# Ledger of designs, part 5: VHH binders against Putative glutathione-dependent formaldehyde-activating enzyme

Target 1, 157 residues: Putative glutathione-dependent formaldehyde-activating enzyme, of Halomonas elongata (e1vbt6)
Amino acid sequence: MLLEGSCHCGAVRFRVVSPHPYPFNRCYCSICRKTAGGGGYAINLSGDADTLVVHGAEHTSIYQAEIDGLTSPGERHFCSRCASALWVFDPRWPELVHPFASAIDSDLPRPPERVHLMLENKPDWVEIESREQDRCFAGYPDESIAEWHARLGLEEG

## First folded at step 14 (VHH)

Design s03 (from r01 with Y104K Y105W)
Fold by ESMFold2, look of step 19:
Structure s03 (fold): chain B 157 residues (1-157), chain A 121 residues (1-121)
Amino acid sequence: as target 1 above (157 residues)
Amino acid sequence: QLQLVETGGGLVKPGGSLRLSCVVSGFTFSDYAMAWVRQAPGKELEWVSSITSSGSRTYYEDSVKGRFTISTDNAKNTLYLQMSSLKPEDTAVYYCARSPRYDKWKPFDYWGQGTQVTVSS
């Protein structure tokens, strides 16, 4: 599926192809929460890095988090004008890019279940809005974004 | 039975050069992105460099940019790391690793045994 996204002010627009468009994976880690997750979590989609097309790239900036005294190679791209979080690129997965669902303008399909991860980093005031079929993990889940889609028969070409 | 076998480590003086090799078997080498990861004594694993499956894009950690070059030879199923201008802080065990295609939070799914690189006078 072609995903189209933008920042709030319109200075940055992008497109990326994703076989995994379901916004199911709610990450409560402190980096996602502080940089992209005003409600206590962020949703990272997965896409093919070779298909990413960006208009207005001169208006993007990159943040790399410090983790345990080391700079993470993960690049959090955001709009330098309006601060909208846009996507993550991490060179340890050089063929993938992870747009934030919050930046996507395309109609995203509705997931039949959700995964809540990194709950060990969730602040107490955030309430998990889980459904009966949702899965919850203190750390990372036991399946990848692709495996979730494959298990449910939801991959797109 | 996946195997990744590193060679080419050793003792070098500061300013010296080494080429690490990683020969792979058990999967189609040209279908996967590959990486070098290192671990200095008593330290955490540190990503060093990655290359896409096609070889079209390469990436480097800031401290090695301009000194290290990652490459592949698909005919030999081999990943390389050419290291030059070596510094004592490059001392580490170097691992070749296969990048996962779909796991954004598991950076590598298969590893070699590692090869020791020691940079000292």
Scores: ipSAE 0.681, ipTM 0.870, lowest interface PAE 1.3, mean pLDDT 90
Fold by ESMFold2, look of step 21:
Structure s03 (fold): chain B 157 residues (1-157), chain A 121 residues (1-121)
Amino acid sequence: as target 1 above (157 residues)
Amino acid sequence: QLQLVETGGGLVKPGGSLRLSCVVSGFTFSDYAMAWVRQAPGKELEWVSSITSSGSRTYYEDSVKGRFTISTDNAKNTLYLQMSSLKPEDTAVYYCARSPRYDKWKPFDYWGQGTQVTVSS
């Protein structure tokens, strides 16, 4: 599925192909929450890095978090004009890119279940609004994004 | 039997060069992105460099840019790290690692045993 996204001010627009377009995972870690998640979490999608096309790339900036005294190689790309969080590229997965669902303008499919992860880092004021079929994890889930789609028969190539 | 075997480590003076090799078996080498990761004494694992499965894109941690070169030889199923202008701070065990074909919460699903690189006078 072709995903189309942009920043709020329009200076950056992008497209990426994703076989895994369902916005099912809510990551409550402090990096996701503070950089992309005003409601206390962010949703990361997965896409094919070779298909990413960016217009207005001169208006993007990169943030790399510091973890245990080391700068993470994960690059959090955002608009330098309006601060919209756009995607993550991490060279440890050099063939993938992870757009934030919040940046996607094209229609996204509705997930039949959701995953709530990194709950050990969730601040008390954030409520987990889980449904009966949702899964909750203190840390990382036991499924990757691809495995979640495959288990539910939702993979598109 | 999936196997990653590193060689080429050793003791070298500051400013010197080494080439690390990682011979791979048990999977189709050209289908996977590969990486080098190092661990200095008393420190956590640090990603050093990655190369895509096609070899078309390479990436380097900031402190090694311009000094290290990652490459592959598909005919020999071998990943290389050419290291030059070595500094004492490069002293570490260097691991060959395979990136999975799909996103996983851990970036590497298979590792070698590592090879020691020591940079000192």
Scores: ipSAE 0.695, ipTM 0.879, lowest interface PAE 1.2, mean pLDDT 90
Fold by OpenDDE, look of step 14:
Structure s03 (fold): chain B 157 residues (1-157), chain A 121 residues (1-121)
Amino acid sequence: as target 1 above (157 residues)
Amino acid sequence: QLQLVETGGGLVKPGGSLRLSCVVSGFTFSDYAMAWVRQAPGKELEWVSSITSSGSRTYYEDSVKGRFTISTDNAKNTLYLQMSSLKPEDTAVYYCARSPRYDKWKPFDYWGQGTQVTVSS
């Protein structure tokens, strides 16, 4: 489906085609949590990088996190005016872009189950609101966003 | 059987050039983004460059921008890395790597055996 997103102040708008639009993936890592998730996690989507169109790009900035003393190639794009987290692009996955669900204005479907990942990085105060069918991982999950959709038959054409 | 075979490594002087090649088999080459990664002695694996499946977009690590060029020849199922203005710090084993088609948590799912690049006066 076509995802449309924007920053809070409206300076930045974007759209991207996503065959995997369900906001099921909750990342509790310190980067996601602190930069894009006030509740203890951020929700990452997946989209086709070739389809990304950005308006107001001059109001975007990029943050590259330091991980284990090294600068990550991952680019966390955010609005330089209102600080809204927008999407992640990592050149190691050059055909993918990962919009944050929080930036998406389009109606997103409710996932039948969720994944809670990077729980080893979760602060104690963050409570995992997990349903019975949800999956929890200390680190990365055993399936990708795409594989999750495929498994459940929820891929968008 | 899926296979990636790197060639073209060697010993060069600083400022020199090398062209690495990677011939792939066992999968449809044009369906996958490809990458070069390198590992120097005692250092972690380092991403160097990526190219999309269509070849329309290329990306480089900052330290190699302007010096390295990644490209593909789909007809030959071959990935290239043209290296110029080589520096001693470029010394490493260079690996050809396949990027997964989807957002798998590992950036690369298959690797070659690597080819040694040594830059020394």
Scores: ipSAE 0.872, ipTM 0.939, lowest interface PAE 0.5, mean pLDDT 95
Fold by ESMFold2, look of step 17:
Structure s03 (fold): chain B 157 residues (1-157), chain A 121 residues (1-121)
Amino acid sequence: as target 1 above (157 residues)
Amino acid sequence: QLQLVETGGGLVKPGGSLRLSCVVSGFTFSDYAMAWVRQAPGKELEWVSSITSSGSRTYYEDSVKGRFTISTDNAKNTLYLQMSSLKPEDTAVYYCARSPRYDKWKPFDYWGQGTQVTVSS
């Protein structure tokens, strides 16, 4: 599926192809929560890095988290004008890019199941809005974004 | 059986050059992105460089940019790291690693045994 996204002020627009368009993964880690998580979590999608096209790239900035004094190679791209979180690129997975679902303007499909991850980093005030079929993990889940889609028969393209 | 075997390590003086090789078997080499990762004595693993499965894009951590070059030879199922202008802080065990095709939570799913690089006067 072609995903089209933008920042709130319109200075940055992008598109990317994703075979995995379901916004099912709620990450409660402190980096996602603080940089992109208005409800206490962020949702990352997965897309093909070779298909990413960006308009207004001069209005993007990159944040690389420092963890215990070490700079992560992961790049969090956001709009320098309006602060909208846009996507993550990590060169350790050089063929993938991870747009934030919050930046996507395309009509995303509804996930039949959700995954709540990194709950060890969740502040107490954040309520987990889980359904019967949802899965919860203190740390990382036992399947990737691609594996989740494959298991449920939801891959596109 | 999947196997990654590094060679080419050794002792070299500061300013010198060294080329590491990683011969791969047990999977279709051209289907996977590959990386070099190093571990200095008493330190955490540090990502050094990555290359896409097609070879069209390469990435380097800041301290090695302009000094190291990652490349592949698909006919030989071999990953290379050409290191030049070596410094004592480059002393480490160097591992080749395979990047997963999926967005797995671990950045690398298979590793070689490593080859020692020592930069000393």
Scores: ipSAE 0.680, ipTM 0.873, lowest interface PAE 1.2, mean pLDDT 89

Design s06 (from s01 with K106T)
Fold by ESMFold2, look of step 15:
Structure s06 (fold): chain B 157 residues (1-157), chain A 121 residues (1-121)
Amino acid sequence: as target 1 above (157 residues)
Amino acid sequence: QLQLVETGGGLVKPGGSLRLSCVVSGFTFSDYAMAWVRQAPGKELEWVSSITSSGSRTYYEDSVKGRFTISTDNAKNTLYLQMSSLKPEDTAVYYCARSPRYDRYTPFDYWGQGTQVTVSS
């Protein structure tokens, strides 16, 4: 599926092809919450990095978190004008790019279940809106984004 | 059997050069991105460099940028790291690793046994 996204002010627009467009995962870690998740979590999608096309790239900036005193190679791209979180690129997985669902303008399909991860980092005030089919993890889940789609028969291409 | 074998490590003086090789077998080499990762004594693993499965894009950790070059030879199923202007801080065991094409929630799934690089007077 072709995903189209943008920042709020319009200075940055992008498109990317994803065989895995379902916005099913909610990451409650402090980095996602503070940089992209005003409701207490963020959702990363997965897309083919070779298909990413960006207009207004001069208006993007990159944040790399420090984890246990080490700078993560993961690049959190955001609009330098309006601060909208746009995508994560991590050169350790150079063929993937992870747009934030919050930046996507295309109609995303509704996931039949959700995954809630990094719950050990969730602040007490954030309520998990869990449904019966949802799965919850204190840390990382036991499925990748691709494996989740494959298990449910939801891959697009 | 899936196998990654690093060679080319050794003792070298500061300012010197080494070329590391990683010969792979047991999977289609051209289908996967590959990486070099290192671990200095008493330190955590540190990503060094990655290359896409096609070889069209390469990436480097900031401290090695301009000094190290990652490359592949698909005919030989071999990943390389050309290291120049070596510093004592580059002393580590160097591993080649396969980058899974799933997502960032999975670690590198296959690793070599490593080759020691020691940079010392």
Scores: ipSAE 0.592, ipTM 0.839, lowest interface PAE 1.8, mean pLDDT 89
Fold by OpenDDE, look of step 14:
Structure s06 (fold): chain B 157 residues (1-157), chain A 121 residues (1-121)
Amino acid sequence: as target 1 above (157 residues)
Amino acid sequence: QLQLVETGGGLVKPGGSLRLSCVVSGFTFSDYAMAWVRQAPGKELEWVSSITSSGSRTYYEDSVKGRFTISTDNAKNTLYLQMSSLKPEDTAVYYCARSPRYDRYTPFDYWGQGTQVTVSS
């Protein structure tokens, strides 16, 4: 599936091919929560980094979080004008890019089940709005975004 | 059986060069992004460099940019790390690591035994 996204102000637009487009993955970590998820979590997608095309790149900035006293290689790309979180690229996963669902303008499919991850980092005020079929993890899940799609037969190519 | 075997480590003086090699077997080398990681005594594992499966894109930790070069030879199933202008702080065990095909939450799924690199005057 071709995903098209943009920042709120329109200064930045991008597209990326994603074989795994379902917005099922809710991350409650402090980085995602504070920078890309006002409701207590951010929703991370996955895409093919080689297909990422960005327009208005001059209006993008990168944030690399400090984790346990070290700078993370993860690059959180955001609009320098409106502060919209756009995508994460981490060179340790050089073939992947992780758009935030919040930046995607294309119609995304409704996931049949969701994953709630990094719950050990969730503040108390954030309630987990989970359904019976949802999966919850204190840390990282036991399957990737791709594996989730494969398990449910929802891969888009 | 999956196997990654690093070689090329050794003792060098500051400013010196080394070339590390990693020969892989048990999987299709060209289907996977590969990486070098290192661990110094008493420190955490540190990502050094990655290369995409096609070899078209390379990435480096800031501290090694301009000094290290990652490359592959698919015909030989071999990953390389050319190290130049070596510094004492580059002293570590260097590991060849395979990147998972998908977005696993661990960046590397298989490792070699490592090769020791020591930079000292």
Scores: ipSAE 0.869, ipTM 0.939, lowest interface PAE 0.5, mean pLDDT 95

## First folded at step 15 (VHH; from s06 with T106V)

Design t03
Fold by OpenDDE, look of step 16:
Structure t03 (fold): chain B 157 residues (1-157), chain A 121 residues (1-121)
Amino acid sequence: as target 1 above (157 residues)
Amino acid sequence: QLQLVETGGGLVKPGGSLRLSCVVSGFTFSDYAMAWVRQAPGKELEWVSSITSSGSRTYYEDSVKGRFTISTDNAKNTLYLQMSSLKPEDTAVYYCARSPRYDRYVPFDYWGQGTQVTVSS
């Protein structure tokens, strides 16, 4: 699936091919929550990094979080004008890019089940809106975004 | 039977150069992105560099940019790290690591035994 995304102010537009476009993955970690998750979590998608095309790159900035006193290699790309979170790229997974669902303008499919991860980092005020079929994890889940799609037969392209 | 074997480490003076090699067996080398990571005594494991499976894209930690070069020879199933302008802070055990095809929130799934690089006057 071709995903098209943009920042709120329109300074940045991007597209990326994603075989795993379902917005099922809800991360409650402090980084995602504070930088990209207004409701208490951010939703990360997965796409092919070599298909990423960006317009208005001069208006993008990168944040690399400090984790346990070390700078993470993960790059959180955002609009320098409106602060919209756009995507995560981590060179340790150089063939993947992870757009935030919040930046995507293309119609995304509704996931049949969701994953709630990093719940040990979730503040108390954030309620887990979990359905019966949803999976919850204190830390990281036991399957990747790709594996979730494969398990459910939902891979596209 | 998957194996990664690093070689090329040694003792060098500051400003010197080393070329590390990693010979891979037990899997199709060209199907995977590869990486170099290092660990200095008393420090955490540190990502150094990655290269895509096709070799078309390379990435480096900021501290090694312009000094280190990652490359592959698919015909030889070998990953390389050319290191130049070495500094004492580059002293570490260097590991060849395979990147998983999917992100399971673990950056590398297989490692070599490592090769010691020591930069000292």
Scores: ipSAE 0.869, ipTM 0.938, lowest interface PAE 0.5, mean pLDDT 95
Fold by ESMFold2, look of step 16:
Structure t03 (fold): chain B 157 residues (1-157), chain A 121 residues (1-121)
Amino acid sequence: as target 1 above (157 residues)
Amino acid sequence: QLQLVETGGGLVKPGGSLRLSCVVSGFTFSDYAMAWVRQAPGKELEWVSSITSSGSRTYYEDSVKGRFTISTDNAKNTLYLQMSSLKPEDTAVYYCARSPRYDRYVPFDYWGQGTQVTVSS
């Protein structure tokens, strides 16, 4: 699926192709919450980095988190004018890019189940709102974004 | 069976050069992005450099930019790291690593045994 996204002020627009468009994973880690997650979590998608097209790239900035004294290679791209979180690029997976679902303007499909991850970092006030089919993990889940889609027959090739 | 075998490490003076090689077998080399990762004594693993499966894009951590060059030779199933202007802080075991084709939360699904690089005067 072609994903189209933008920042709130319109200075940045982007497109990326994703075979995995279902916004199923809620990450409660402190980096995701603080940089992109107003409800206590963020959802990122997975896309093909070679298909990313950005308009207004001069209005983007990059944040790299520091974890235990080390700067992560992961790049969190956001609009320098309105602060909208847009995508993550990490050179350890150089062929992937991870747009935030919050930045996507395309009608994303509804996931039939969700995954709640990094619950060890969830603040007490945030409720998980789990459905019966949802899966919950204190840390990382046991399947990737691609594997989740494949298991449910939801990949788009 | 997957194998990643590093060679080319050694002892070198500051300012010197080394070329690391990683010969791979057991998978289609051109289908995967590859990386170099290092671990200094008593320190955590540190990503050094990556290259896409096509070779079209390369990435480097800040401390090695301009000094290290990652490359591949698909005909020889070999990943390289050309290191120049070496500094004592580059002393580490260097690992060849394969980037997974999908977003696993931990990077690199296969590793070599590593090759020691020691930079000292």
Scores: ipSAE 0.719, ipTM 0.888, lowest interface PAE 1.1, mean pLDDT 91
Fold by ESMFold2, look of step 20:
Structure t03 (fold): chain B 157 residues (1-157), chain A 121 residues (1-121)
Amino acid sequence: as target 1 above (157 residues)
Amino acid sequence: QLQLVETGGGLVKPGGSLRLSCVVSGFTFSDYAMAWVRQAPGKELEWVSSITSSGSRTYYEDSVKGRFTISTDNAKNTLYLQMSSLKPEDTAVYYCARSPRYDRYVPFDYWGQGTQVTVSS
């Protein structure tokens, strides 16, 4: 599926191809919460980095988190004008890019189940809006984004 | 029987050069992105460099840009790290690592045994 996204002010627009367009995973880690998740979590999609096309790239900026004095290689790209979180690129997975679902303008399909991850980092005031079929993990889940789609027969590609 | 075997480490003076090699077997080498990761004594693992499966894009952490070059030779199933202008802070065990084809939340699924690089004046 061709994903089209933008920042709120319109200075940045982008496109990326994803065989995995279902916005099913809710990451509650402190970095996602603070940089992209006003309700306590963010949803990351997965796409083919070679297909990413960006307009207005001069209006993007990059944040790399620090933990215990170490800078993560993960790059969180955001609009420098309106602060919209746009995508993550991490050179440890150089062939992938991870748009935030919040930045996507294309109609995303509805996931039949959701995954809640990194709950060990969730502050007490954030309540998990868990459905009966949802899966919850203190740390990382046992499936990749691709494996989740494959298990449910939802890959587009 | 996946194997990643690093060689080429050693003791070198500051300003010197080394080339690390990683010979791969047990999977189709040209289908995977590859990386070098290092660990200095008493420190966390630090990603150093990555290369896409096609070799078309390379990435480096800031402290090694302009000094290190990652490359592959698909005919020999070998990943390389050419290191130049070495500094004492480059002292570490260097690991060859395979990047998974899926978006795994853990960045590397297979590792070599590591090769020691020591830069001392």
Scores: ipSAE 0.707, ipTM 0.886, lowest interface PAE 1.2, mean pLDDT 90
Fold by OpenDDE, look of step 21:
Structure t03 (fold): chain B 157 residues (1-157), chain A 121 residues (1-121)
Amino acid sequence: as target 1 above (157 residues)
Amino acid sequence: QLQLVETGGGLVKPGGSLRLSCVVSGFTFSDYAMAWVRQAPGKELEWVSSITSSGSRTYYEDSVKGRFTISTDNAKNTLYLQMSSLKPEDTAVYYCARSPRYDRYVPFDYWGQGTQVTVSS
């Protein structure tokens, strides 16, 4: 599936091909929550990094979080004008890019089940709106975004 | 059996150069992105560089940009790290690591035994 996204102010537009477009993955970690998830979590998608095309790249900035006193190689790309979170790229997984669902303008499919991850980092005020079929994890899930799609037969292209 | 074997480490003076090699076996080399990581005494494991499976894209941590070059020879199943303008802070054990195809929240799934690089005057 071709995903088209943009920042709120329109300075940055991007597209990426995603075989794993379902917005099922809700991350409650402090980084995602504070930078890309006003409701308590951010939703991370997965796409093919080779297909990423960015317009207005000069208006993008990168944040690399400090985790346990170390700077993460993960690059959180955001609009320098409106602060919209756009995507995460981590060179340790150089063939993947992870758009935030919040930046996507294309219609995304409704996931049949969701994953709630990094719940140990969730503040108390954030309620987990978990359905019966949803999976919850204190830390990282036991399957990747790709594996989730594969398991459910939902891979796109 | 999957195996990664690093070579090329050694003692070098500041400003010197080294070329590390990593020969892999037990998997299709060209199907995986590869990486170099290093661990200095008393420090945490540090990502140094990655290269995509096709070799078309390379990435480096800021401290080694312009000095290190990662490359592959698919015909030889070999990963390389050309290091130049070496600094004492580059002293570490350098590991060849395989990147998983998908993000399982673990950056690397297989490692070599490592090769010692020591930069000292």
Scores: ipSAE 0.866, ipTM 0.936, lowest interface PAE 0.5, mean pLDDT 95
Fold by OpenDDE, look of step 20:
Structure t03 (fold): chain B 157 residues (1-157), chain A 121 residues (1-121)
Amino acid sequence: as target 1 above (157 residues)
Amino acid sequence: QLQLVETGGGLVKPGGSLRLSCVVSGFTFSDYAMAWVRQAPGKELEWVSSITSSGSRTYYEDSVKGRFTISTDNAKNTLYLQMSSLKPEDTAVYYCARSPRYDRYVPFDYWGQGTQVTVSS
């Protein structure tokens, strides 16, 4: 699936091909929550990094979070004008890019089930809106975004 | 049997150069992104560099940009790290690591035994 996204102000537009486009992955970690998930979580997608095309790259900035006193290699790309979170790229997984669902303008499919991850980092005021079929994890899930799609037979292409 | 074997480490003076090699076996080398990581005494494991499976894209930690070059030779199933302008702070055990095909929230799924690099006057 071709994903098309943009920042709120329109300074940045991007597209990326995603064989795993379902917005099922809700991360409650403090980084995702504070930088890309005002409601308590951010939704991370997965795409092919080689297919990422960005317009208005000059208006993008990168945030690398400090984790336990060390700078994470993960690059959180955002619009320098409107602060919209756009995507995460981590060179340790150089063939993947992770757009935030919130930045995607094209239609995304509705996931049949969701994953709630990093719940140990969730503040008390954030309620887990979990359905019966949803999976919850204190830390990281036991399957990747790709494996989730594969398990449910939802891979694109 | 999946195996990664690093070589090329040693003692070098500041400003010197070393070329690390990593020979892999037990998997299709060209199907995976590869990386170098290092661990200095008393420090945490540090990502150094990555290269995509095709070799078309390379990435480096800021501290090694312009000094280190990652490359591959698919015919030899070998990953390389050319290190130049070495500094004492580059002293560490260097590991060759395989990147998972997909993000399982683990940056690397297999490593070698490592090779010691010591930069000292």
Scores: ipSAE 0.881, ipTM 0.941, lowest interface PAE 0.5, mean pLDDT 96
Fold by OpenDDE, look of step 17:
Structure t03 (fold): chain B 157 residues (1-157), chain A 121 residues (1-121)
Amino acid sequence: as target 1 above (157 residues)
Amino acid sequence: QLQLVETGGGLVKPGGSLRLSCVVSGFTFSDYAMAWVRQAPGKELEWVSSITSSGSRTYYEDSVKGRFTISTDNAKNTLYLQMSSLKPEDTAVYYCARSPRYDRYVPFDYWGQGTQVTVSS
């Protein structure tokens, strides 16, 4: 699936091919929550990094969080003008890019089930709106975004 | 059986150069992105560099940019790390690591035993 996204102010637009476009993955970690998920979590997708095309790249900035006293290689790309979270690229997975669902303008499919991850980092005020089929994890899930799609037969490309 | 074997480490003076090699077996080398990571005494594991499966894109941590070069020889199933302008802070055990195809929140799924790099006057 071709995903098209943009920042709120329109300074940055991007597209990326995603074989795993379902917005099922809700991360409640402090990084995602504070930088990309004002409601308590951010939803990240997965796409092919070599297909990423960015317009207005001069208006993008990168944040690399400190984790356990070290700077994470993970690059959180955001609009320097409106602060919209756009995507995560981590060179440790150099063939992947992880757009935030919040930045996507294309119609995304509705997930049949969701994953709530990093719940040990969730503030008390954030309620987990979990359906019966949803999976919850204190830390990281036991399957990747790709594996989730594969398990459910929802891969697109 | 999957295996990663690093070689090329050693003792060098500051400003010196080393070339690390990693020979892989047990999987299709060209299907995977590969990486170098290092661990210095008393420090956490640190990502150093990655290269895509095609070799078309390379990435480096800031501290090694301009000094280290990652490359592959698919015909030899070998990953390389050319290190130049070495500094004492580069002292570490260097590991060859395979990147999983998808993010399982663990950056690497297979590692070698590592090779010691020591930079000292």
Scores: ipSAE 0.874, ipTM 0.937, lowest interface PAE 0.5, mean pLDDT 95

